# VHH binders against UPF0301 protein Anae109_0457: the designs that were tried, part 12

Target 1, 199 residues: UPF0301 protein Anae109_0457, of Anaeromyxobacter sp. (a7h7h6)
Amino acid sequence: MPSPAPSGLAPGFLVAAPALGDPNFAGSLVLMAEHHGEGALGFVVNRPGPVTVAEVLASVDEDLRRAAEANGRAGAPVLVGGPVQPERLWILFRPGGIGADAEGAVPVGNGLSLGGSRELLEALVRAPRGDPFLLLLGYAGWAPMQVEREVAAGAWVPLELEGSDLVFDVPLEQRWETAVRRLGLEPGGFLVGGGGASA

## First folded at step 3 (VHH)

Design S37 (framework vhh_vobarilizumab_d1)
Fold by ESMFold2-Fast, scan of step 3:
Structure S37 (fold): chain B 199 residues (1-199), chain A 123 residues (1-123)
Amino acid sequence: as target 1 above (199 residues)
Amino acid sequence: EVQLVESGGGLVQPGGSLRLSCAASGFTFSNYAMAWYRQAPGKGRELVAGITSGGSTSYADSVKGRFTISRDNAKNTLYLQMNSLRPEDTAVYYCAAYGSLFYRPSGTAYDYWGQGTLVTVSS
């Protein structure tokens, strides 16, 4: 039986409360990958960026771009994962087939894994029956005790990770609303209720 | 060949100051985000301070107001100015670099790590 801990926000989601004033996180759904004494690390999973997977791959290797097009992966947006290190590429994926064997990938939990190597990207893109994946630029970072204080202040509402559909399957524009409903709340009511704090 | 070489560690009394340097070579330093980590005996490595390629900084709560991270891209050097040092700051301090496009997950090996420099705060 799992025991709740102050460090127990990962794996899971943080749902942005309506009073959260930080423009980096307003209306966001954050997948929490790490939460421990050194801080926390997560990714906004509902914020499309201005470039596609194909455009990122074209800057790396034109053969990878063609492989992504052939395998139906080229048109997806690369997400804005958060304001920290926005130049850094991260890969969230659901392990299976070839992607499950990739070096440098680590389990996040509940069937999700995280990586950031070119070798992992190539393996995922080139596999015709490869694992589902998201590319993200940047991450959301919290100093020691910071995310715990923000949750206590009502800026974020924790939601447990019930499968990976909010990361891969639910349309981006519906992810925050879907997460609010999974908290047992109506999105319109949540928007007008409760207090919040700056991130 | 890629190298990160830390220097500036030593023995200092409580309340004292030290400036750590990390000399980087073998890669385009200005394209990399940089960080200082520390590891006390019997503990895991913890993030102390980070600086992006664009110069934005972040700090652990335990060092805010006492430590300052900075970089000199012309000299390929990362710095950590440590003021008002406390016995609990005693640790080996490590320089780390993240690649320009691809990131390694936290807790795994960074793209590049230094060998570390020992800081001891005692009488």
Scores: ipSAE 0.012, ipTM 0.233, lowest interface PAE 8.6, mean pLDDT 79

Design S38 (framework vhh_vobarilizumab_d1)
Fold by ESMFold2-Fast, scan of step 3:
Structure S38 (fold): chain B 199 residues (1-199), chain A 124 residues (1-124)
Amino acid sequence: as target 1 above (199 residues)
Amino acid sequence: EVQLVESGGGLVQPGGSLRLSCAASGFTFSRYAMAWYRQAPGKGRELVAGITSGGSTSYADSVKGRFTISRDNAKNTLYLQMNSLRPEDTAVYYCAAKYRGLFYTPSGTAYDYWGQGTLVTVSS
């Protein structure tokens, strides 16, 4: 029986390849949260935005900004998660104690959950060293069959989600290179050797 | 408390019509993008039609020209007019809402709120 659109890209990563012509995604590592018949949704997890956690929180609640400063959470960059709905705030977090049962939070994969409620944000920000988290503005979206076509064209290389360290522990500037190495490739060779034609 | 309550589903013969309604409460309906999704047995949930807070509409290719999505902000209600129904339209139809703002609560396929669904059966 033929299946509807495959769900094999989520949870997982898409690693931007040299064949990808979109400069907004060059060198990107995308965490894939959903992949279904109506499309796909993911987050660029290695692109720092122009604002910090403190700056976003100040626009929400000054008491919450002060809590973030007191708990050492204020200085981290908020990531640019993608071009769709750039005003929408998302939370990627490692479930441990805080947020494990938060309303609307969903597991993405091993040691990784996605949420976006104010209640979850407050709980994470007020914890001195509870669960690690990232704030992202916007997301990457694909229409039905679009991400499958882009992968088939060689624009993205899928990488299995074997843990959450690429999201929380590996430094932002090293995430794409680390992902390429986990594919069994050398980053310099991948950039030079991309494509299939030679003369 | 947020609620989305679908109604208007039922049994209809091929070529027939149905009008689905989704009554929304507990949030500022006019600020939300709304959508109709459907799920047939053994299949994933698929987008049928979407409408932005500004009234712009989009449709799946399988229903374009047959279905019409609309909204009435004064009544906090979303509608789906389904014409020329086919057996392959048989599914549970879900109302979904997504806020354009700083906070998002993911539920299912990137929507903040979902209804419990209404069954549409197209059969002779």
Scores: ipSAE 0.018, ipTM 0.333, lowest interface PAE 6.1, mean pLDDT 81

Design S39 (framework vhh_vobarilizumab_d1)
Fold by ESMFold2-Fast, scan of step 3:
Structure S39 (fold): chain B 199 residues (1-199), chain A 124 residues (1-124)
Amino acid sequence: as target 1 above (199 residues)
Amino acid sequence: EVQLVESGGGLVQPGGSLRLSCAASGSIFSINAMAWYRQAPGKGRELVAGISSGGSTSYADSVKGRFTISRDNAKNTLYLQMNSLRPEDTAVYYCAAKPRGYSYRPSGTAYDYWGQGTLVTVSS
């Protein structure tokens, strides 16, 4: 009996190989949220965008911007989650506490959840604690069989989702290198050959 | 990106049943709240039934106890089981996906996706 849970590449990470030529994904670490026969969906979690949390919140509600400033979250970058629907805001968060009952939020796995509602955003922003969440604009999408072909060609290397530190704790500029090391590879060796699609 | 295709509409006699399906492709179906709307001739578009990603359902009073909304996330398909149909249920039925997100643009509003609709006619 196959597992009814999302299987294959989700939940998990895809680590971009050095040979990946798409500028939207070069050097990226992608959190895979969905993988099935009709395609796949994920979020690049190591690309700061041109706007901050405060700037996005100001376009939604000035009161939310003030709340983010009060709770020390205003200056955090909103990430570029991928090239599809770059105007759509997504929220990655740990569902303990205030986010657990959010309508429309979906478990990703290993204590990670995905949402996008204003109610969830308000709850997370107004929380006085440093409960982790990450805002992303856009997502990465793959057609049926596309991500499987790209992995087989060596464009992406799958990495198990063993914790959420690559999403919330490791500095953005170190996430790809840290993921490569968790694959048991040396980043320098991966970049100059011995890893990826070809040398 | 999100494409919704309705099917299952047709002509049925009062008291009959129909099952509508909505197939989603290029979507984050499992994350989206889904809904069925209808539009009868000369009337505005009316919410018939809604279902959250977690399976919570809501119904218009006019269809409560007669219609059942359900979803199959593995098949990216939304269903509407319509029982005890009445002439006043005659309408074009639309599948809708409500992504739980925001527009970064100054409007700050979420976007909805709509199918093309399927006609249901309840008459002799």
Scores: ipSAE 0.000, ipTM 0.225, lowest interface PAE 11.4, mean pLDDT 78

Design S40 (framework vhh_vobarilizumab_d1)
Fold by ESMFold2-Fast, scan of step 3:
Structure S40 (fold): chain B 199 residues (1-199), chain A 124 residues (1-124)
Amino acid sequence: as target 1 above (199 residues)
Amino acid sequence: EVQLVESGGGLVQPGGSLRLSCAASGFTFSDYAMAWYRQAPGKGRELVAGITSGGSTSYADSVKGRFTISRDNAKNTLYLQMNSLRPEDTAVYYCAAKPRGFTYRPSGTVYDYWGQGTLVTVSS
């Protein structure tokens, strides 16, 4: 009996499987921000982009760039969030402190919020204590039923959003394999397992 | 093509009321935070009130208790109900859509989508 497509993929992660054929998402960990009847929206959270926080802030305000340098934030990479609208800048951050009531900010869930206002960016950059945030360029989008179909086909493996550590605390280069381990799988076995092992 | 069109401004006596409207098109209105700003002659642009996509509201201290921001997602319209108007409320009022993300460009980043403004004059 075929199983229906999963529902309720946001908030959560999608872990790219070996069956995924799209080169834009190979080896990616995607934070799912929205999943509803109109489609889904997420962000790749383990892909460094070609620009730094300093470079983005310089295009905003040189005073903000200097504030980021003073607070040790200027050298961080801005992530490639996905192939859709690659010039769109997004902010993922921890709510409850700076920016909890910020204009344009919406809860993703489980301790994460999404924003994009200049006021939020300034508040996060100027915070002398390191409240966590990520800047991302672009996003991942799915048409109605598309992400459900891709999950059912084994292209993506859903992972519960237990907390924000995969977004902010785990080193970028370890995020995909850490997510695979949280699925109860070994990364090497996961990468090989799609080949129909006959040995 | 994002478009914001303000209406409802005019001349009113101190203590009077006005309701501003902002008709939005070219984007998914329900997905965006919206705000009202104002600019008085010879002054910078000031945030008056904001409303998130989830409906949470914020106000400048100068307007708290007098102004109410609201939205109608079915009509793609933002409102500002202004009560107990004062001469210092005289300004051009601007509707702004605050995207959940910015448009980054090396030559300059685009933050907000702005309307053309509507003039509110409170006669002293």
Scores: ipSAE 0.015, ipTM 0.328, lowest interface PAE 7.3, mean pLDDT 80

Design S41 (framework vhh_vobarilizumab_d1)
Fold by ESMFold2-Fast, scan of step 3:
Structure S41 (fold): chain B 199 residues (1-199), chain A 123 residues (1-123)
Amino acid sequence: as target 1 above (199 residues)
Amino acid sequence: EVQLVESGGGLVQPGGSLRLSCAASGFTFSNYAMAWYRQAPGKGRELVAGISSGGSTSYADSVKGRFTISRDNAKNTLYLQMNSLRPEDTAVYYCAAEIGFSYRPSGTAYDYWGQGTLVTVSS
């Protein structure tokens, strides 16, 4: 008897288990934006790419690159959001300030929004040390039933989205470890698969 | 499939005017941000003007006060009204579509482009 496709992994996080063998996702923390019967879509939020904000903007608009440099944003890494359409630019940002009313942006939840418009990008880049944002190239995609199978196999551990601090306030290199702790696990114990100690 | 077809380019004298049109098909035009870019001989492409799905407009400093971008969602058409044209406005002008909704945003570096229409400002 087939089970219906579940929903409920979005909005939320998937925490990569230590045994995950896919090199695109090993050690990753994925923000899930959509999960439905037709599949799932998310973004790796802890993987810096080889290029900076300034380098991406230079290929698009020299005025925006200069604005990023003037406002101290030029050196920030653009993240690798996932292997699908690695040329597409996405924006994760904290709403409530600049860009909160921008068209094409939608709330993900708890102080986190997703957008991709040029208008939003320009507003965020030009703001002198305004609202925090991340630029990402590409996304993570799953076919129908695929993410559910991977979770059932232990490749991913779901974590509820309780705020945007894990995306914007926790340093990139600490995000996976912090997510593991929020699951009620100690990172060292999780990495070794458990000690098997009994009382 | 997404298709953009530009028209309205031509030869004009300095100080003259031209109106460019871009006919869009293969997507829900009203949901997408649109833009005009240009490429002068021997130079890279540059953004000239942008318009959001809701009608908010932006312009390059070099064209502010002279060019006006607009859209007609009923006709799936983007326009660029170019006034007070200068020799330095000579370029191939390209229509571009951006994904204007949150879960399918486009990169500003990777817009879908039309074939272009040549504008020559000369005597």
Scores: ipSAE 0.015, ipTM 0.183, lowest interface PAE 7.7, mean pLDDT 78

Design S42 (framework vhh_vobarilizumab_d1)
Fold by ESMFold2-Fast, scan of step 3:
Structure S42 (fold): chain B 199 residues (1-199), chain A 124 residues (1-124)
Amino acid sequence: as target 1 above (199 residues)
Amino acid sequence: EVQLVESGGGLVQPGGSLRLSCAASGFTFDNYAMAWYRQAPGKGRELVAGITSGGSTSYADSVKGRFTISRDNAKNTLYLQMNSLRPEDTAVYYCARENIGWTYRPSGTAYDYWGQGTLVTVSS
């Protein structure tokens, strides 16, 4: 008889449960990038932030902004990825050849990768058939054993990462509810992430 | 050289108002997203408000409806209008120019330009 595999939360999602009272994470869908004995690291993928992709690109190169505008990739907001290092910019992308070998890029799993270099951003934007990407500010971090305790307490519900549609394709405002439905649950009780205040 | 110089901080009573200014030089101000951060003693830096080069704004939940971020591109100046101030708003407020780092390092320092900060104290 095989021993049970150790619990692993990356790659995968954490879906904020109604019991989670932290305002930084209420109604959030978190993509888990790392989970190990020294902690965990993830990104909230359903929270729009203060700047657009076009504006970040304009700060790098005006021609890159125009290229992104031309291929429909400039209008999306840069997301708030979490409360840790909120000024740090991250690139979450699906490598299809462009950026696959980028310096400092780290595979997340299931065809997703993380980067943060200017060179990676330029490569993703300048290619007419470039890979999908998101820009994020900040990240979510957990100390050793912290995320395991929060999951055990019911604050987060793990969801397997089947593909990247919750990251790139499902509209931001629907991501948490879509994830809840994929868990086989009903999101419509005005719970965390609903449109109204709920006790 | 890039410079950001904050001003407008001071002592104010609860319910009062202050307007912070950030004078920017050494770069094309219009091309960059700008933000206000704050840091209370013994705490990490918190994003308070952001404004894109196009003028789109966002706010931390703790200040939404009370603070207004704005920019004057002709004067290379960023503003934060703070109304209905509370004791928990007491912090050093920093102006920041957002930038993309050249290397991927989760624990590394971002390649941002920050001002020296301006102290806001809300106390009677």
Scores: ipSAE 0.012, ipTM 0.125, lowest interface PAE 9.1, mean pLDDT 77

Design S43 (framework vhh_7ocj_1)
Fold by ESMFold2-Fast, scan of step 3:
Structure S43 (fold): chain B 199 residues (1-199), chain A 123 residues (1-123)
Amino acid sequence: as target 1 above (199 residues)
Amino acid sequence: QVQLVESGGGLVQAGGSLRLSCAASGSIFSINAMGWYRQAPGKQRELVAAITSGGSTRYGDFVKGRFTISRGNAKNTVYLQMNSLSVEDTAVYYCAAEYGYTYSPSGTVYDYWGQGTQVTVSS
C-alpha cells in the first residue's frame, strides 16, 4: 500500500525552539524527509558524530576508504541524524553529476536527494570533487500526529526548504542560527525571549 | 512501521511454476536491497535470491538457472519467478528488505521480514 499524501512539513526544516528540552534535539535543525498519516521522519543536519566518513568506510570496505582519502572525502564527520536506529547509514546528496533518483535514491526537493544504497555510497565516494554528500547515522521519527502537536506547542518552528545550502554549504555550528535568521528572527532574541512567543 | 506482505504461494505439481510477490509499505524511503529466503521444517533459513537497488542479483546455488528475482515498476515490489519446481523446493518463503545501508562490521543485514508464504510442491 502507498503511504497517504504528505501533510505539509516535508520537504522542509524544523528549527528547534529554545524551550525544547529533549537533549537529542536541543539546538537542532531537522530536515524533514517524510510527513504523512503514518508519522514523520527526518534527520538532524547540524550535529557532528564521533566518527569520520573514513572510519565508517574502513569498517565496511577498505578500498572504498582509500578512494575517499584519495578524493578528499575522508575527513568529514558523519552526523548524528537522530536517536532511532543509530546503526543505519543514510546519505543526503546534492544531485548534479549523479541523478536525483540514482541507485534507488528519492528526491527530497530543491537540490536535495536521500538514499542509503551501497551503490550510491560508492559512486559518491569515488567521484573526485563530485556531488556534495553527507553521511548520517540514525534518524528522527514521530508517531502519527506527534510532530503536528509539537509544532502547535511551539517546540519546533517550520522553515521552507529554499535550497540545499543549509545542509552542505553553511558550517555545522552556524546552521541553527542561520535557519533562525531565515525565519525573520534574531537568534539572541529567540534564545532570551523564551521560545518565540511572537513567531 | 515498515511492513512486507508476501503473496503467490500455494500448491503446485513438480515441474510447474509459481510467481511470488512481495510489497513493501510504511515508508517512502528507498529500499537498498530486497531478498527471498526459505525455511523448510527442521532446517535453517537459506537465501533463495536477492536484488539491490542498483539491480545486482545473487542466488542460492540450488536455484540458479531455475528462479529469477526482479523488481516491480514502483520499486517497492519484488517478484520471484520459480520454474522447474521440485518437491525439495517445499518451504515457507520469506521476503526481506533493507532500508538504507546498515553500518556493521559484519556487512549487509536484512532488517525487515515478511510473515512468509507457503509453497508446497507435490509429485
Scores: ipSAE 0.015, ipTM 0.359, lowest interface PAE 6.2, mean pLDDT 80

Design S44 (framework vhh_7ocj_1)
Fold by ESMFold2-Fast, scan of step 3:
Structure S44 (fold): chain B 199 residues (1-199), chain A 122 residues (1-122)
Amino acid sequence: as target 1 above (199 residues)
Amino acid sequence: QVQLVESGGGLVQAGGSLRLSCAASGFTFSDYAMGWYRQAPGKQRELVAAITSGGSTRYGDFVKGRFTISRGNAKNTVYLQMNSLSVEDTAVYYCAAPRGYSYNPSGEYDYWGQGTQVTVSS
């Protein structure tokens, strides 16, 4: 039997281990927003998708696309948050003044909030030099006990959420490496470790 | 080690329905995402539908509202219910499984079934 997985994985991060075996998951960093008896919900926060904020907004509302261009927000990539509901737009943001009380927005913890309403999207896009935000398409979902089993099997390594810098401040291409180092590990050693990858 | 066996394909007239099944063995089925792909003659293979171990689903734009993917963990089987079929749905349908734990079901798959032919006539 594998060891029991730790409870309370949200709020926090899961760092993808080489044991996943999938090139699409190599170097993934997942922000965990919910973890309870009915399952878990998270977002991959280091996978840029093929479309920009402007392109997604154009499909939603042309006035919002125009606002994003006017405020210098149009060129940012929209992230691939996960395979579940890939056309659902999610918003990760820092709750300051804008969006803090928006309908449907919930605190994740440590300077992060999550929303998905059109009103929140409009408020953030139209605010010049407002608080940082990320747009994501889709999310990662786990059934009851599933994420606990995957952590116990070594597929994911939990990392505490100390602050929001891995989501907003650290460049996308460095987020996984930075998270591995915060676990006290060397990224190169982590990639080849796991007993089966040495020789 | 992993084996996938598709069934349920056949000939059906436009507007009809078919249910495909994929029986999986050689891994802990309930822990893995599963997918259905299709390939028409002379075309590239494309994703039809995917389901995570948690039951969350993803569909190709051309089948949304018509097809439903589901899983029966007790039987180690994934299903594809195909409604309102059109001639454009004619293809070989493949069941696919990942090599690792819970990863993006739209990612690359290593294990494939032999395929089951679906032909839709008008």
Scores: ipSAE 0.000, ipTM 0.103, lowest interface PAE 17.9, mean pLDDT 78

Design S45 (framework vhh_podentamig1)
Fold by ESMFold2-Fast, scan of step 3:
Structure S45 (fold): chain B 199 residues (1-199), chain A 121 residues (1-121)
Amino acid sequence: as target 1 above (199 residues)
Amino acid sequence: EVQLVESGGGLVQPGRSLTLSCAASGFTFSIYAYGWYRQAPGKQRELVAAITGGSTLYADSVKGRFTISRDNAKNSIYLQMNSLRPEDTALYYCAARGFTYRPSGTEYDYWGQGTQVTVSS
């Protein structure tokens, strides 16, 4: 009769473990945006994709690309957020000048918000030195109970979301190792490949 | 994944009103754009009304008669239909759209099953 409680993996990170056999997620750091009875939704935040922010903005509006270049925002890579819906564009941003729950956005928590609208993208780009943002293509999804089972099996290690620095400030190539060290673990001196343990 | 379920359709006389409801389940309701579409037999689907954030759009045929709204706390969108006409008879669909990058032109849309509205004397 009581509604099930959320298991609390969102907001937070999942750190890919050596036991993870899926090559799509080997060495990945996943930001968990939602976790409830219908499953979980997250984004890989350390995998650069094949297109740039300038490229995406130019395809939307050339004026918007120019605004981003003037504000120093066009040079960042667009990330591959996950294998589901690989052409769907998502926006992660650090709230400040643009509010955490602005139109077309939802708060994730602890200095992070998620959006996915042209209007939000335009507002973020046109803020002269406003909120940092990342563009991502696709997402990572889990069916009901699936992410809980994968964590229990040791495929993922949960890490608390303490601020947004792993998403915006730590260099892409260092994010997984930094997350592992914040768990109090050593990454083993090698990048972890799926299906084997080196540490 | 977003799942959409429509309700509120039925048979009504011209000049009457109906309210259609669309219940959304899944993730991140408030960042999707939502629309009501309709399809009469033998016709293409047409956009009736759309809502994105605080902005609304209406087909010329329904302006002043129909109102789209949403309730983010209930994960629902609504279509209030006033002054119904026989030409409003159609299967009405709720749809959700994300923001997609354009290189391939592929769009990931979610559609409900539809709810029948029949306006007849």
Scores: ipSAE 0.188, ipTM 0.560, lowest interface PAE 3.8, mean pLDDT 81

Design S46 (framework vhh_podentamig1)
Fold by ESMFold2-Fast, scan of step 3:
Structure S46 (fold): chain B 199 residues (1-199), chain A 121 residues (1-121)
Amino acid sequence: as target 1 above (199 residues)
Amino acid sequence: EVQLVESGGGLVQPGRSLTLSCAASGFTFSNYAYGWYRQAPGKQRELVAAIYSGSTLYADSVKGRFTISRDNAKNSIYLQMNSLRPEDTALYYCAAVGYTYRPSGTAFDYWGQGTQVTVSS
């Protein structure tokens, strides 16, 4: 009996694998928000950009910058979500906080939602609870069948989205390694399997 | 558009230290991860050390002896090599990778020309 074609990579993660024949340490962890016949869309969730939340907010609204500073959000990095539309700001957040704008957001799944409106940004920054959110610039895009081919070639390893902790709770610098362990692999072993480290 | 230029290689006695430098020019903000690779004659190119967003990774053969660091103000990456051994002799390459959609997934986008390190008496 034939196995179904791979589909439903969203919601989920793609874990960057070592290059075939070359080590690929880059350790990109991509949250997949959409996957359908017309392509796929995701966000790298472990790549800090050159600017902080406060710096981005200062360029938009000084009141928002002050609110972020008051709520301890000012120093967090804005992530580089991917190369497509690198000037477009995206917001990943946990819905359910008081003041979050549910009208401007779409569910990704498993306690994650995605938005991009200024109204949502303001609501989250000013929310009394300080619920977690990530700001990202740009996104990752794949043409029809492209992400499936890359997965089949071993460039990416799919990991199920069981919760939002890899996006919000695990420290940024540990997210790829934690994802590799959730695949049942050791990060060092995963890397040396693709490269020329000691055996 | 990004150019990587390595320096600091040379001939050194076993047990000594060298610091390699990698100067980046161009759009450095598109290159968030950097690595040092090496290739000895007749061997495969291997990853020595990597730095990504403040996280570091080392090959087992150099862990505890080599340290990778970056100086964002100088657009430079460094590899401090302590307790050098003859088997560390190789051409050392600086590499940079930014995330870019590609059919092959993530890969190194930019490579330097290499700098020779020879550890010999």
Scores: ipSAE 0.000, ipTM 0.141, lowest interface PAE 11.8, mean pLDDT 74

Design S47 (framework vhh_8fcz_2)
Fold by ESMFold2-Fast, scan of step 3:
Structure S47 (fold): chain B 199 residues (1-199), chain A 125 residues (1-125)
Amino acid sequence: as target 1 above (199 residues)
Amino acid sequence: QVQLVESGGGLVQPGGSLRLSCAASGFTFSRYSMNWVRQPPGKGLEWVSGISSSGSTITYADSVEGRFTIIRDNDKKMVYLQMTSLKTEDTAVYYCARENIGFTYRPSGTAFDYEGQGTQVTVSS
């Protein structure tokens, strides 16, 4: 996957800053999947939703829910990926293992791929010892030039995607704080009004 | 070059049936979900039905559930829409569409990479 255009924020993360005026996004970490002239698309990767993987799978196929239970995948939370199309199911997964040939799957970057097919879901759920995956409902969307304006205003701080650990390995409740520290900032200082000084 | 070519439309009376066909070329057909969408006169695009790459997952809009059947043949690179019990409200240009995950979605909440040329279905007495 080549690096995005000069203003490109995908692939990468956006770290919610105190300057972001919407309290609903306080402490959000967003994985940016697309950024181009027609807008941007990303996923909040640190917001647990009200349902588990097992509950989502039960609505799709009861045999698939049983497979998830048998393989230890049933109890994980499905994340709220954002307010747009809250009914749309997305899958973030590590490429190279099971699901590498998934229908319509696209590389996000550096150890991350995005998909949403039932075939991918079944392959990941039925694997006894596969690579990790994350289910999300909905996404965060930005109109043309909107995310660039919000970043320029200090509402979001870009962070490079250096690996997939913030999505799969770091616990949900620590992801925003870990991302802030990777920016070279202290979370407490950042919350008080930081983000204007270079580190 | 991606190509989707629809056929099978025509004029039918209410309660009639039609089978629409879509011939795909220029991509690995077996890797993509396929959809049927329609545009009624003077209205925007409306999603009708979808079928996963393998055919294992099939979905329908509430307005057509029980009346329409989507089928795919990966060897022939074809997707079909069997329409029964047609209503005047089904009058539209019908398009075959390839779904692409990870791209900017349409305002209707449906993501399509490519659409075909369309085939006209007119339901009138």
Scores: ipSAE 0.013, ipTM 0.236, lowest interface PAE 8.3, mean pLDDT 79

